# Designs tried in a protein design chat: VHH binders against WD repeat-containing protein 54 (Wdr54). Part 14

Target 1, 334 residues: WD repeat-containing protein 54 (Wdr54), of Mus musculus (Mouse) (q9r0d8)
Amino acid sequence: MFRRERSIPLRSSAAALSNNLSVLQLPARDLTHFGVVHGPSAQLLSAAPEGVPLAQRQLHVKEGAGVSPPLITQVHWCVLPFRVLLVLTSHRGIQMYESDGSVMVYWHALDSGDASSVQAMFARGIAASVHFICVGTCSGRVLVFDIPAKGPNIVLSEELAGHQTPITDIATERAQGQDGVADMVTADDSGVLCVWRSGPEFTLLTRIPGFGVPCPSVQLWQGIVAAGYGNGQVRLYDASTGALHVQISAHARTISALDLAPEVGKLLSAAEDTFVHIWKLNRNPESGSIEVEHCHGECISDTQVCGARFCDPLGSSFAVTGYDLAEILRFGTV
Below, E stands for the ipSAE of ESMFold2; O stands for the ipSAE of OpenDDE; V2 stands for 0.75 times the mean of E and O plus 0.25 times the DockQ between their complexes.

## First folded at step 4 (VHH)

Design g37 (framework vhh_enristomig)
Fold by ESMFold2-Fast, scan of step 4:
Structure g37 (fold): chain B 334 residues (1-334), chain A 120 residues (1-120)
Amino acid sequence: as target 1 above (334 residues)
Amino acid sequence: EVQLLESGGGEVQPGGSLRLSCAASGFTFSSYDISWYRQAPGKQREWVSTIRSGGSTNYAESVKGRFTISRDNAKNTLYLQMSSLRAEDTAVYYCAKDYGEWSLPGFDYWGQGTLVTVKP
């Protein structure tokens, strides 16, 4: 049973933007870092387990030529084997910072390609895989950056061409798996999902077709693709085959966030309908079929949920942001 | 300029002991939490131990009871006393500090590290 805990105040209200909350869990230091998007800026907060704020910083979009508004689309902490980087995407490009946001180590400006208009330019979707950071673009391309163990010598090593509409989200396998299996999923504005295997080059393993609605959020766990859609459905697919195993009418409106606690197989879904649901994922060891159990439902009164993330490795606490809400709401098990 | 310089590594037999040092400069050493990390051959980097600015300590389960972290604020030096060393302790050892208001250890290495090899 989850219950409401002390909220963390924000200096600016959260933007009306899916996946607008990012969390970096530091259990050994008893700290949690939060990143919240507000228009052209993102607020970074560090908090103790009781929700007491300890530190804060604000990041802004790097100035560049163009008529596009300087809006941030996402911030995300990328945990790599030897490094943690904070990645920020916007209508201007991609900014990478040291994990505390203190130093910008890399800048990649978006340019107008043949099929892109300046007004429609943006990057969105961020995930780390092996020693790479993958970032989506409005063209449907996924940019793969090779990240050194230290220093600013970041290289754009590959561009993935699997999608034809803007990338909405990217997720990677965070649980340990066997070599040669799926380790990344990308989603787009038409609801298409692409399942990838990392290597010297990324390999497209499976393409899952859309069904007329966007997919704002996606997760990958032990060969299961979990996808949240614009119609409020959560769908679970087998990553290797792309076969649909489970379809849940989870929410009445667009899903705005999907998060995973990989050590325990818990999935969190959140939507514009004000609800946050907690699910438990399982795979039958004999049949290989995917099973889901509903664990908790929470209504966030009068709030369009825009971001939601687990705050601990066991999925015993989570945090929520909402449109025009000037605080991070926290929930824990009692 | 912030600098952390590790020393004290070498070759030891199983059951042996080593004392590692990390000399710090360019910041107010006594005000920061400081950690030891290691990278074993063929494995990812792992956290070993942290000592807080206030003196409290924390250890990874694999080294608890065998390693002792300490600091000398007058000398701006961090230590790791290692005892009952095992073959699995073979690694390059690094020290790391936080970057001010944020306590994010282990991702900003300032030195080349110091190699510890436990040979059976």
Scores: ipSAE 0.000, ipTM 0.188, lowest interface PAE 13.2, mean pLDDT 82

Design g38 (framework vhh_enristomig; at its last look DockQ between E and O 0.06; V2 from the best seeds 0.00; counts 0 for: pae E 5.2 > 2, placed apart)
Fold by ESMFold2-Fast, scan of step 4:
Structure g38 (fold): chain B 334 residues (1-334), chain A 122 residues (1-122)
Amino acid sequence: as target 1 above (334 residues)
Amino acid sequence: EVQLLESGGGEVQPGGSLRLSCAASGFTFSSYDISWYRQAPGKQREWVSTIRSGGSTNYAESVKGRFTISRDNAKNTLYLQMSSLRAEDTAVYYCAARYGSDEWSLPTEDYWGQGTLVTVKP
């Protein structure tokens, strides 16, 4: 099914962070953009379908006073209806760039009120919903930024309460939902999930309790919440009720990434156990039951996987980053 | 002044065909990547197809094999030949243009048309 393709060289090895690979698919242009965190810096790459790098850029945390190391926690492309922004989170705050990383359009410094020390502060978890960009914080709050179609007039419009531990990930529905249904899921270090509906104000629809392990990664697809946990389980919940539908013994160690190819219902899971698994999600049209089929398993020898994302809308290719690996590994179908 | 004007929309039966046109003015058409997007009621705009300034074409998987994009640089016109139409193809179709040859090519477009409605009635 999947086979290894040409790797893309990185200037340095990827940092050991969950969800440490961002992909922007531009099939109209035959381009794929990749973003990888390297500790205090992040590398952006633009590549042709064959894996040939065409352009690159380095980003770093906004300069500030003090002796604290400027660690980046995540970079992520946010696709909005009329605009795409690259968002960078760090121990200092949130930086938003034009999608090529060339111009910083917005800066938001984190408040010290929710953390015991400056070094304990961070933002993590980034997703776009409607015309908003949502970013998680170490306090468990989610910051909602209202994004204009053009220009730098970005406004912090609200803060969402629902979590009591640091946010680990945020995911949004990529297909347009109907009014009154779930649009976003947030996850935290205690394994709690909150399901939200977008609107003039975000509404908390469902809170799914944790079970003693963190949830490093989540996805939302057609009313299904897919959550990857610190114990290696992938769980599928009904977004409207919070009911557990399926529990998958997917990995032997902490899951570091989940990704979705929403047009075909393919789910990718990656973990510290060196494996990447591809699953197919189906909702039976007669019964409404959720079905899961295992499609592919790939072992990345001697590597703890840190990031993994599909590189095309059909989930026919994916890319992987790993701890102490100075390249992006690419896989595609024949 | 830059303009993109779509035409050719209308009502069609499932399995039918339509040809959309987009007439461009006010810029050097041959230097631009030109795309078709569509927007169904209540949904975000969805990319459908692109033809690059060099002539290469790309399609969304949902339309691949059913739609054909083409351009006539002498007439500054973009076309979308649609066949085997389905109810889910019902949308307003928009023409959009982006200057080509950009290594950091953005998914956003430089110019947009006003749109033309396609309705596939079961």
Scores: ipSAE 0.201, ipTM 0.617, lowest interface PAE 3.4, mean pLDDT 87
Fold by OpenDDE, look of step 5:
Structure g38 (fold): chain B 334 residues (1-334), chain A 122 residues (1-122)
Amino acid sequence: as target 1 above (334 residues)
Amino acid sequence: EVQLLESGGGEVQPGGSLRLSCAASGFTFSSYDISWYRQAPGKQREWVSTIRSGGSTNYAESVKGRFTISRDNAKNTLYLQMSSLRAEDTAVYYCAARYGSDEWSLPTEDYWGQGTLVTVKP
């Protein structure tokens, strides 16, 4: 049974964005870092066990020649085998920082085509795969950045074309050493899902059609694609075939966040309907069918949940952000 | 060269008291947040207490009311007064330093000591 634990205070409230919570676990230090977006700023917090705040940092997008400060769309820690980077996406571009946010190591400006296009450019969807960081764009392109082990020599290596609508989320799975297995899924505003294999060149393996509903959040686990949609549905697909195996209708409003505890196969779903659910995913080894079991449900009263993440590898704790809420809520098993 | 050296560890009976020290050198001690961590045999390292550069203190729930963290900036020394010690307090205790500010900032780097062993046994 999960219990509410001590909340972590924020200097400013969380913005109404999907996936508006990033969590970096540092077991060796017994610390957890949290990232939350509020309009023009990203709040980074370091907390000790039990939710004791230790430090915080505010990051802003560097002011270009524009009159209004650019809005941040997402903050996310990318954990690579050899390096951890903090990535910020905004209406101006992509910023990459050292893991503590102290130094910007890379900037990518989103080219506003012809001065005449009034359409606001933005990036969102952030994930790491092997030595790459992938970032989604409003055009439906996924930018693939090659990340060196050290230093600022980051390069745009590839642009993936699989979507015609804005990218909403990207999820990756660490390849358990099997060559040829899908390790990345991308989602867009039309609900289209693309399953990719990373490599010197990313290869599209499967395209799953949308049904006219945005997919704000997506996860990938052992050949299972978990997709959360604007209509509150969570769908589980076979990543290889694209077949729908399970449809969960437990939320009444748009899914705002999905997260996985990959070691145990637990899926966390959060939505604007104030509910957070934890599910157990299973694949039947005999039939190959995907199965799901409900493990826990939590109601966050009067809160439009906009971010939710597990805070440990076993999925025994999770944190939640809400729109206009100036705290990170924490829950843990007793 | 940055150095942190813990001392004061030893064996103590349950209910007893012990005072740990951490001597710092090679950096501006007063500008750093300093923390105690501990690692019991077979367990992960856990946070115990922090004293910020501004003087504020925080404690893990397991040690709250029993342990007191303090610092002497003039001596570049961190202290941990431990009282009402329990068997579960048995661990190697480490001090760690992070660059801090009164406005709360994430540190750029962490410095660690080698640790001092505390054993609580009857």
Scores: ipSAE 0.029, ipTM 0.265, lowest interface PAE 4.5, mean pLDDT 89
Fold by ESMFold2, look of step 5:
Structure g38 (fold): chain B 334 residues (1-334), chain A 122 residues (1-122)
Amino acid sequence: as target 1 above (334 residues)
Amino acid sequence: EVQLLESGGGEVQPGGSLRLSCAASGFTFSSYDISWYRQAPGKQREWVSTIRSGGSTNYAESVKGRFTISRDNAKNTLYLQMSSLRAEDTAVYYCAARYGSDEWSLPTEDYWGQGTLVTVKP
């Protein structure tokens, strides 16, 4: 059973953006980092155990004097084998920072210097796969950056085609010697999903057609694609075939976040309907059938949920952000 | 030149004990947070335990209550006392060091040792 724990104050509330919470747990250092977007500001918080705040920092996309910073669409910690980068996406492009946000190490402009085009383009959807960072764009292209072990020599190595509407979310999973070859899934505003294998050239393995609703949030776990849709459905697909195995009417409104606790196979879904649900995913080893069990429901009164994430890979705690809520809510088990 | 040299590995029966050591040189040991990591064959390297420059300790759930980390700053040596060993503890054990953490610690270590093998017989 989850119980409400101490919340972490925010200087500003969370913006009404799907997936508006990033969490980086550092158990060797007994620290947790949180990232939340409001308008042109990415709010970064560092906390000790029990949610005790240690530090905060606000980031904006760097601009010249007299120019307003562009709106930020997402902030995310990308964990790579040899470094961790904090990635910020906006209507100007993509910025990559050291993990504490103190030093910018790379910048990619979608439309440098054209103020009339800033609001016409944006990046959205951030994930790391092996030594690559992948970022979605409003055109449906996914930009793949090759990240060196050290230094600023980051290269745009590939642009992936497969979507014709803006990317909403990207999720990755580290391959663990399983028979599945897929390690990345991308989603868009039309509900199309693309399943990929990362490598020197990314390979499109499966394209799953939409059904008339956007897909704001996706996850990939052991050959299972979990997708959360604008109609409140959660769908579970086989990543290798694209076959729909499970369809859940999980929420009454748009799903704003999905997250996975990979060590236990638990899926978190959160929506504008004020609910967070936790599901247990399994695959029958004989039949290959994907199975799901409801584990927990949490009603967060008076809160339009914008982001929700597990804070550990065992799924023993999770955090929630809400529209116009000036705190990060936390929930944990005994 | 910075060096971290692990020792104390070996073969042990289930339920047995071992003490690992990590001798450090080339840096101010007392100012560093020092950790043990391990890597079993075919598995990812995993964190085991950390002792901070200020003396506080943390453990992975899989070893809590069975392993004890300690440091001797006068001898520039890190220890891991392992008790109630199980077959799943079989791994190469590495020590690693990071200059004292701040509120925005990086998730990567500054220095790594070469490792010492611990084998718990089936």
Scores: ipSAE 0.025, ipTM 0.519, lowest interface PAE 5.2, mean pLDDT 86
ESMFold2 (binder alone), look of step 5: mean pLDDT 81; pTM 0.812

Design g39 (framework vhh_enristomig)
Fold by ESMFold2-Fast, scan of step 4:
Structure g39 (fold): chain B 334 residues (1-334), chain A 119 residues (1-119)
Amino acid sequence: as target 1 above (334 residues)
Amino acid sequence: EVQLLESGGGEVQPGGSLRLSCAASGFTFSSYDISWYRQAPGKQREWVSTIRSGGSTNYAESVKGRFTISRDNAKNTLYLQMSSLRAEDTAVYYCAAYEPGWDSLYDYWGQGTLVTVKP
């Protein structure tokens, strides 16, 4: 059973964005970092156990020579083999920082070819795979950046084509010992999912068609694609075949976040219906059957949930952000 | 080589006091954030207190007002002054040093010192 813990106050309320909560877990240090977007700024917090804030920083979107105020769409910590980068996407481009947000190491301006006008341009969807950082665009292209072990020599190495509508989310395989089959899943505003394998260049393995609703959040775990949709459904697909195995009527409204605790196969789903649900995923290695068990349901009273993430590797704690809520809500097990 | 060595633990009666020390070597102590953690038998490790390189302090709710963390950068030593001790404070106490910055995936831990609050 999960219990409400001490909340962490935010300088500004969270924006009404899907996946509007980034968490960097540092279990060896007993620290958790949180990132939350509000308009043109992102708030970064470093917290000790029990939600005691230790450090705070505010990031701003890079000013363009623009007509409209620039907005941030997402912040996300990317853990790579030799470094951690904080990545920020906006209506102007992509900014990469050292993990504490203190130094911007890379800037990529969006090309006019990514959209019909400057006002329509944006990037969204961020994930790390091997030594690459992958970022989605409003055109449906996924930009792949090659990240060096040290320094600012970050190179745009390739662009992936598989989507025809804006990218909404990107997730990568994080479970230990998962090699070769599927490394990344990308989702778009029409509900299409693309499954990729990393290598010298990314290879498209499977394209899963949409069914008339957007897919705001995806996860990939041990060959299972978990997708959360605008109609409140969570669907589980086999990553290698694209076959639908499980359809869950999980939420009454649009899903705003999915997260995984890869060591234990726990899935978290959160939605505009005020609920956060915790599920346990299992795959029989002999039969390949996907099974799901409901473990916990939490109603975040009168709150449109915008972000939700596990805060530890075992999925024994999670944090929630909500629209117009000026705090990060925390939940843990005894 | 980085080393952290806790001392000062022992057996004390409820309401008593103890002062724990953590002697550090092998790194620039003054630039690190340093914390006390504790673990009772059969329970999860629990954060107790942190003192930052700049001197600011934070405490777990369960110990606030009873424990005081401090540091002596000239001696490379961290302290935890414990007062009004309770049975639930019985645990092995560890000090941990965190490398400055948010992307440090490395910290250093001591061997621990046992505190027993015995009625």
Scores: ipSAE 0.012, ipTM 0.338, lowest interface PAE 8.3, mean pLDDT 85

Design g40 (framework vhh_enristomig)
Fold by ESMFold2-Fast, scan of step 4:
Structure g40 (fold): chain B 334 residues (1-334), chain A 119 residues (1-119)
Amino acid sequence: as target 1 above (334 residues)
Amino acid sequence: EVQLLESGGGEVQPGGSLRLSCAASGFTFSSYDISWYRQAPGKQREWVSTIRSGGSTNYAESVKGRFTISRDNAKNTLYLQMSSLRAEDTAVYYCAAYSPEWDSFYDYWGQGTLVTVKP
């Protein structure tokens, strides 16, 4: 059973954005990094295992000079084989930083005009696959950046077409030892999902059509696509075929976050209905059928959940952010 | 040059008390959040207590009510007053300082001081 642990204070309440919490564990240093968006700024926090805050940093949108600074849409740590980068997306473009947020190593502008333009652009959806960082855009394109092991020579290597509405989320396979399976899933505001295989160029494997609701959050684990929808449903698809295996009436309102603990197949779902649910995923070895078991439900009193992430690979702890909540809530098993 | 130097460890019987010190030099001590960690033989390092630059304190549940952290900014020194010591408190105790600017290169650790609680 999960129990509430010490909360980590935030300088200001979390913005009402889906997937508004990023976590990076540094077990060798007994530290965990947390990233939360607060409108035109993002707060990065480092905390000890007991939730005691040890350091913080504020990030701002590049070239935020002007009457009204543009909004940040997401911050996310990208763990690559040889490097960790912190990526920030906004209504201006994409900023990449060293993992502690101290040095910006790359800038990509989406729009050369003022943020007040009639076609304001934004980026949203961030994930790492192989040595690439993939970022979604409001046009539905996914930008693929080739990340060198060292230095600032980051190159936009590819643009993926598959979506016609804004990208809402991108997730990659994090389970170790996978071969011959899908590597990435992208989701959009119409609920369309595209499943990709990484390589020198990305290959579209499967396109799963939408059904009239957006998909704010998506995850990929051992050939299973988990998608959270605006109507509160969680759906589980076979990544290779796009076949729907399970439909869960998980939440009463829009899902705001999904996360996986890849070593144990635990799925976390969080929504605007104040609930966080923990599920166990399994694939029947004989039938190949996807199975799901409900393990835990937590009500975050009077809070619309905006972000939720497991804080360890075994899914024994998780953290939550919420609308108008000036804290990161923490939960662990006893 | 940045240094953290712990002292005050030793042998004590169960129920006894010890006061640990951590002398800091080479950085602006008063602006840093400073923590005590400990590592028992064969175990991972665990957090014990933190005192922030503003003076607020936090404690691990296992030591709450028994340990008191304090600081003297004029002397650049951190303290840990330990009371009602148990065999389970036997460990090397480390002082750690984290920059208020989040910079992984400015995490500082001391060499440690051994505390042994013997029956």
Scores: ipSAE 0.006, ipTM 0.198, lowest interface PAE 10.4, mean pLDDT 84

Design g41 (from a8, 18 letters changed; framework vhh_nb_b201)
Fold by ESMFold2-Fast, scan of step 4:
Structure g41 (fold): chain B 334 residues (1-334), chain A 121 residues (1-121)
Amino acid sequence: as target 1 above (334 residues)
Amino acid sequence: QVQLQESGGGLVQAGGSLRLSCAASGFTFSSYDMGWYRQAPGKEREFVATIRSGGSTYYADSVKGRFTISRDNAKNTVYLQMNSLKPEDTAVYYCAAYYSDEWSLTSYDYWGQGTQVTVSS
């Protein structure tokens, strides 16, 4: 059973953005890093297990042409086999930092051709797959960056053209997979999902059609795509076929976050309806069908949830951010 | 040569006190944040206390009010004063040093070998 723990104070309240909380878990060092967007800045925090803050840093959108406001859309830690990078997306482009945010190692300015107009440019959706970092754009393209083991020689290796509307989220398989397992899922503002396999070039395996609502958040776990929709539904699909296995009436309003604890198959869903739900995913050993079990529900009173993430690999703790809330709420098992 | 050397551990009865020391050498001590972590048998390593280069201190809730962290920059030493010890405080205590800036989220620069604290009832 989860219960409230010490909250971590924020210098500024969380912006009203879906997926507005990034967590980097360092269980061997008893540290957890949190990233939260507030307008043109991202606040980074390092905390001990009891929620005691040890360090803070502010990141700002790189200065450029003054015609558009420099708003951040997402901040996310990308864990690669040999390196961890902190990635920040904005209306200006993509910034990549060393994991502590101290040194910017790479800058990619958005091309005016990426958007229907220069005023509508933005990047959003960040995930790491193999030795690549993938970032979504407002045009529906996904930019794939090849990341070296060290140094700044990051190159844009390909652009994926599976979507026709702005990318909303990207998620990758975090569990070590066997041959034939999908590596990445991308979602867009029309609710379309694309399932990809990594390789010398990414291959589109399956395109799951939308049904008239956006998909703000996705996750991929052991051949299961979990998608959270603007109508409050969570849907579970088979990643290889795109077949719908489960439809959950999880929330009364738009889902703002999904997260996984891949070692134990726990899924977290959070929404504008103030609720955070914890689910357990599994495959029925007899039928092979995907099953879901509800484990916990938490009401964050009078709070529009904007971000929620597990804080440990076993899903025994999670953190929440909310619109106009100047703290990170923490929950742990007894 | 960079070194962190813990001392002051031992056996003590519940309600007793111990003072741990960590002597540092080979780097500019005053510029580093210093911390104490502990690991009980069969459990993961957990945070206990930290003191920043500027002097601000932070504690885990389980030790707040009982433990006090302090530093002596002239002696390159960090201390942990442990009062009102409980059997659940039994663990190996580790000293750690990391670069002191507004945010240091990389690996700790240095770790000590640890010192055993055993609290009996």
Scores: ipSAE 0.000, ipTM 0.170, lowest interface PAE 11.2, mean pLDDT 84

Design g42 (framework vhh_nb_b201)
Fold by ESMFold2-Fast, scan of step 4:
Structure g42 (fold): chain B 334 residues (1-334), chain A 120 residues (1-120)
Amino acid sequence: as target 1 above (334 residues)
Amino acid sequence: QVQLQESGGGLVQAGGSLRLSCAASGFTFSSYDMGWYRQAPGKEREFVATIRSGGSTYYADSVKGRFTISRDNAKNTVYLQMNSLKPEDTAVYYCAAYSDEWSLTSYDYWGQGTQVTVSS
């Protein structure tokens, strides 16, 4: 079903980071933007549907003279109504840029009081919803930023407490017309998940306990929480109750990425075991039970997968980054 | 005011050829990427071809080898040469222009469209 297509060359190899691939789909323009982290820099690419690179940039974290750039932990395009920002998290803080990385519009330094040392500080986990951008910290706090339609007046509006270990990932509901209990799910290094509802203040709806392994990646789709764990399991929970519905022995090693195609309920899982798996999620409307079907498995030979994302709204194409691999691998259907 | 005006559409028999033109005004044409899209009755608008400000061209798989996109910066015009036309090429063809590959908006400017009908 899926076939390997033209790879996109990178200026340098991808870093060994979970969730190390950001994709911005621009279907009206038939373009796809890709972001990949290597050390203190993020590589930005723009490509045509056939994988031909049209623009390529190297974004470096911008700091004052006399301070070495911090190592980046994640890069992510945050799509909001009327505005898109490129958000970088690092060992020093959170930097928000215009979508092309040309202008830094906001800087937030991490609070040293939350870690044993300055060297242990970092932010990780980025997601956007309505007019907010949420970012995780090594203390387990989630920082909520209120984003204006224009200009630099970005405000830290609240800090969420629910986790006691570093945040590893954050996901928001992206499906159009979703109505219900949950808007956001956050995951941490002990495998705890917190399910939140947005409003004038975020409300913690439920906490799903860990089971001795970290949760590197999480997704939220139509009331279903999909979580990928350090032992290779994918678990599906009901977002409103936190009840476990499905446990999948999906991978032999740590899961490094999960992605959703919200229009069709396809889930992608990728791991250090070299595999990328495609799943179809469904909720039985009569019983309310969560169901999953395996659709495809792809082995990326000799590659520790670090990032993987769907490249189109229907989940008919995806892209992969891997440790020490100096290209983005692309896969599509007929 | 920015304007894109398509012309050259019409009725043609299968196997025939048509050349579409899009005359642009109100912006620095040479700095813009230009593209052609089409929409058949009851279907979504689909990509046909694009030509970048630097001259690179890209085509939808359905038209590769049959259609050629080109531009004349001195005339502020983009062209679509359509050869070996098939009945499934019947659609309204739209011209589009956008200024920045990193821009996150849809195409900034669209023409009104020109009808192409291919009879068997």
Scores: ipSAE 0.013, ipTM 0.282, lowest interface PAE 8.5, mean pLDDT 84

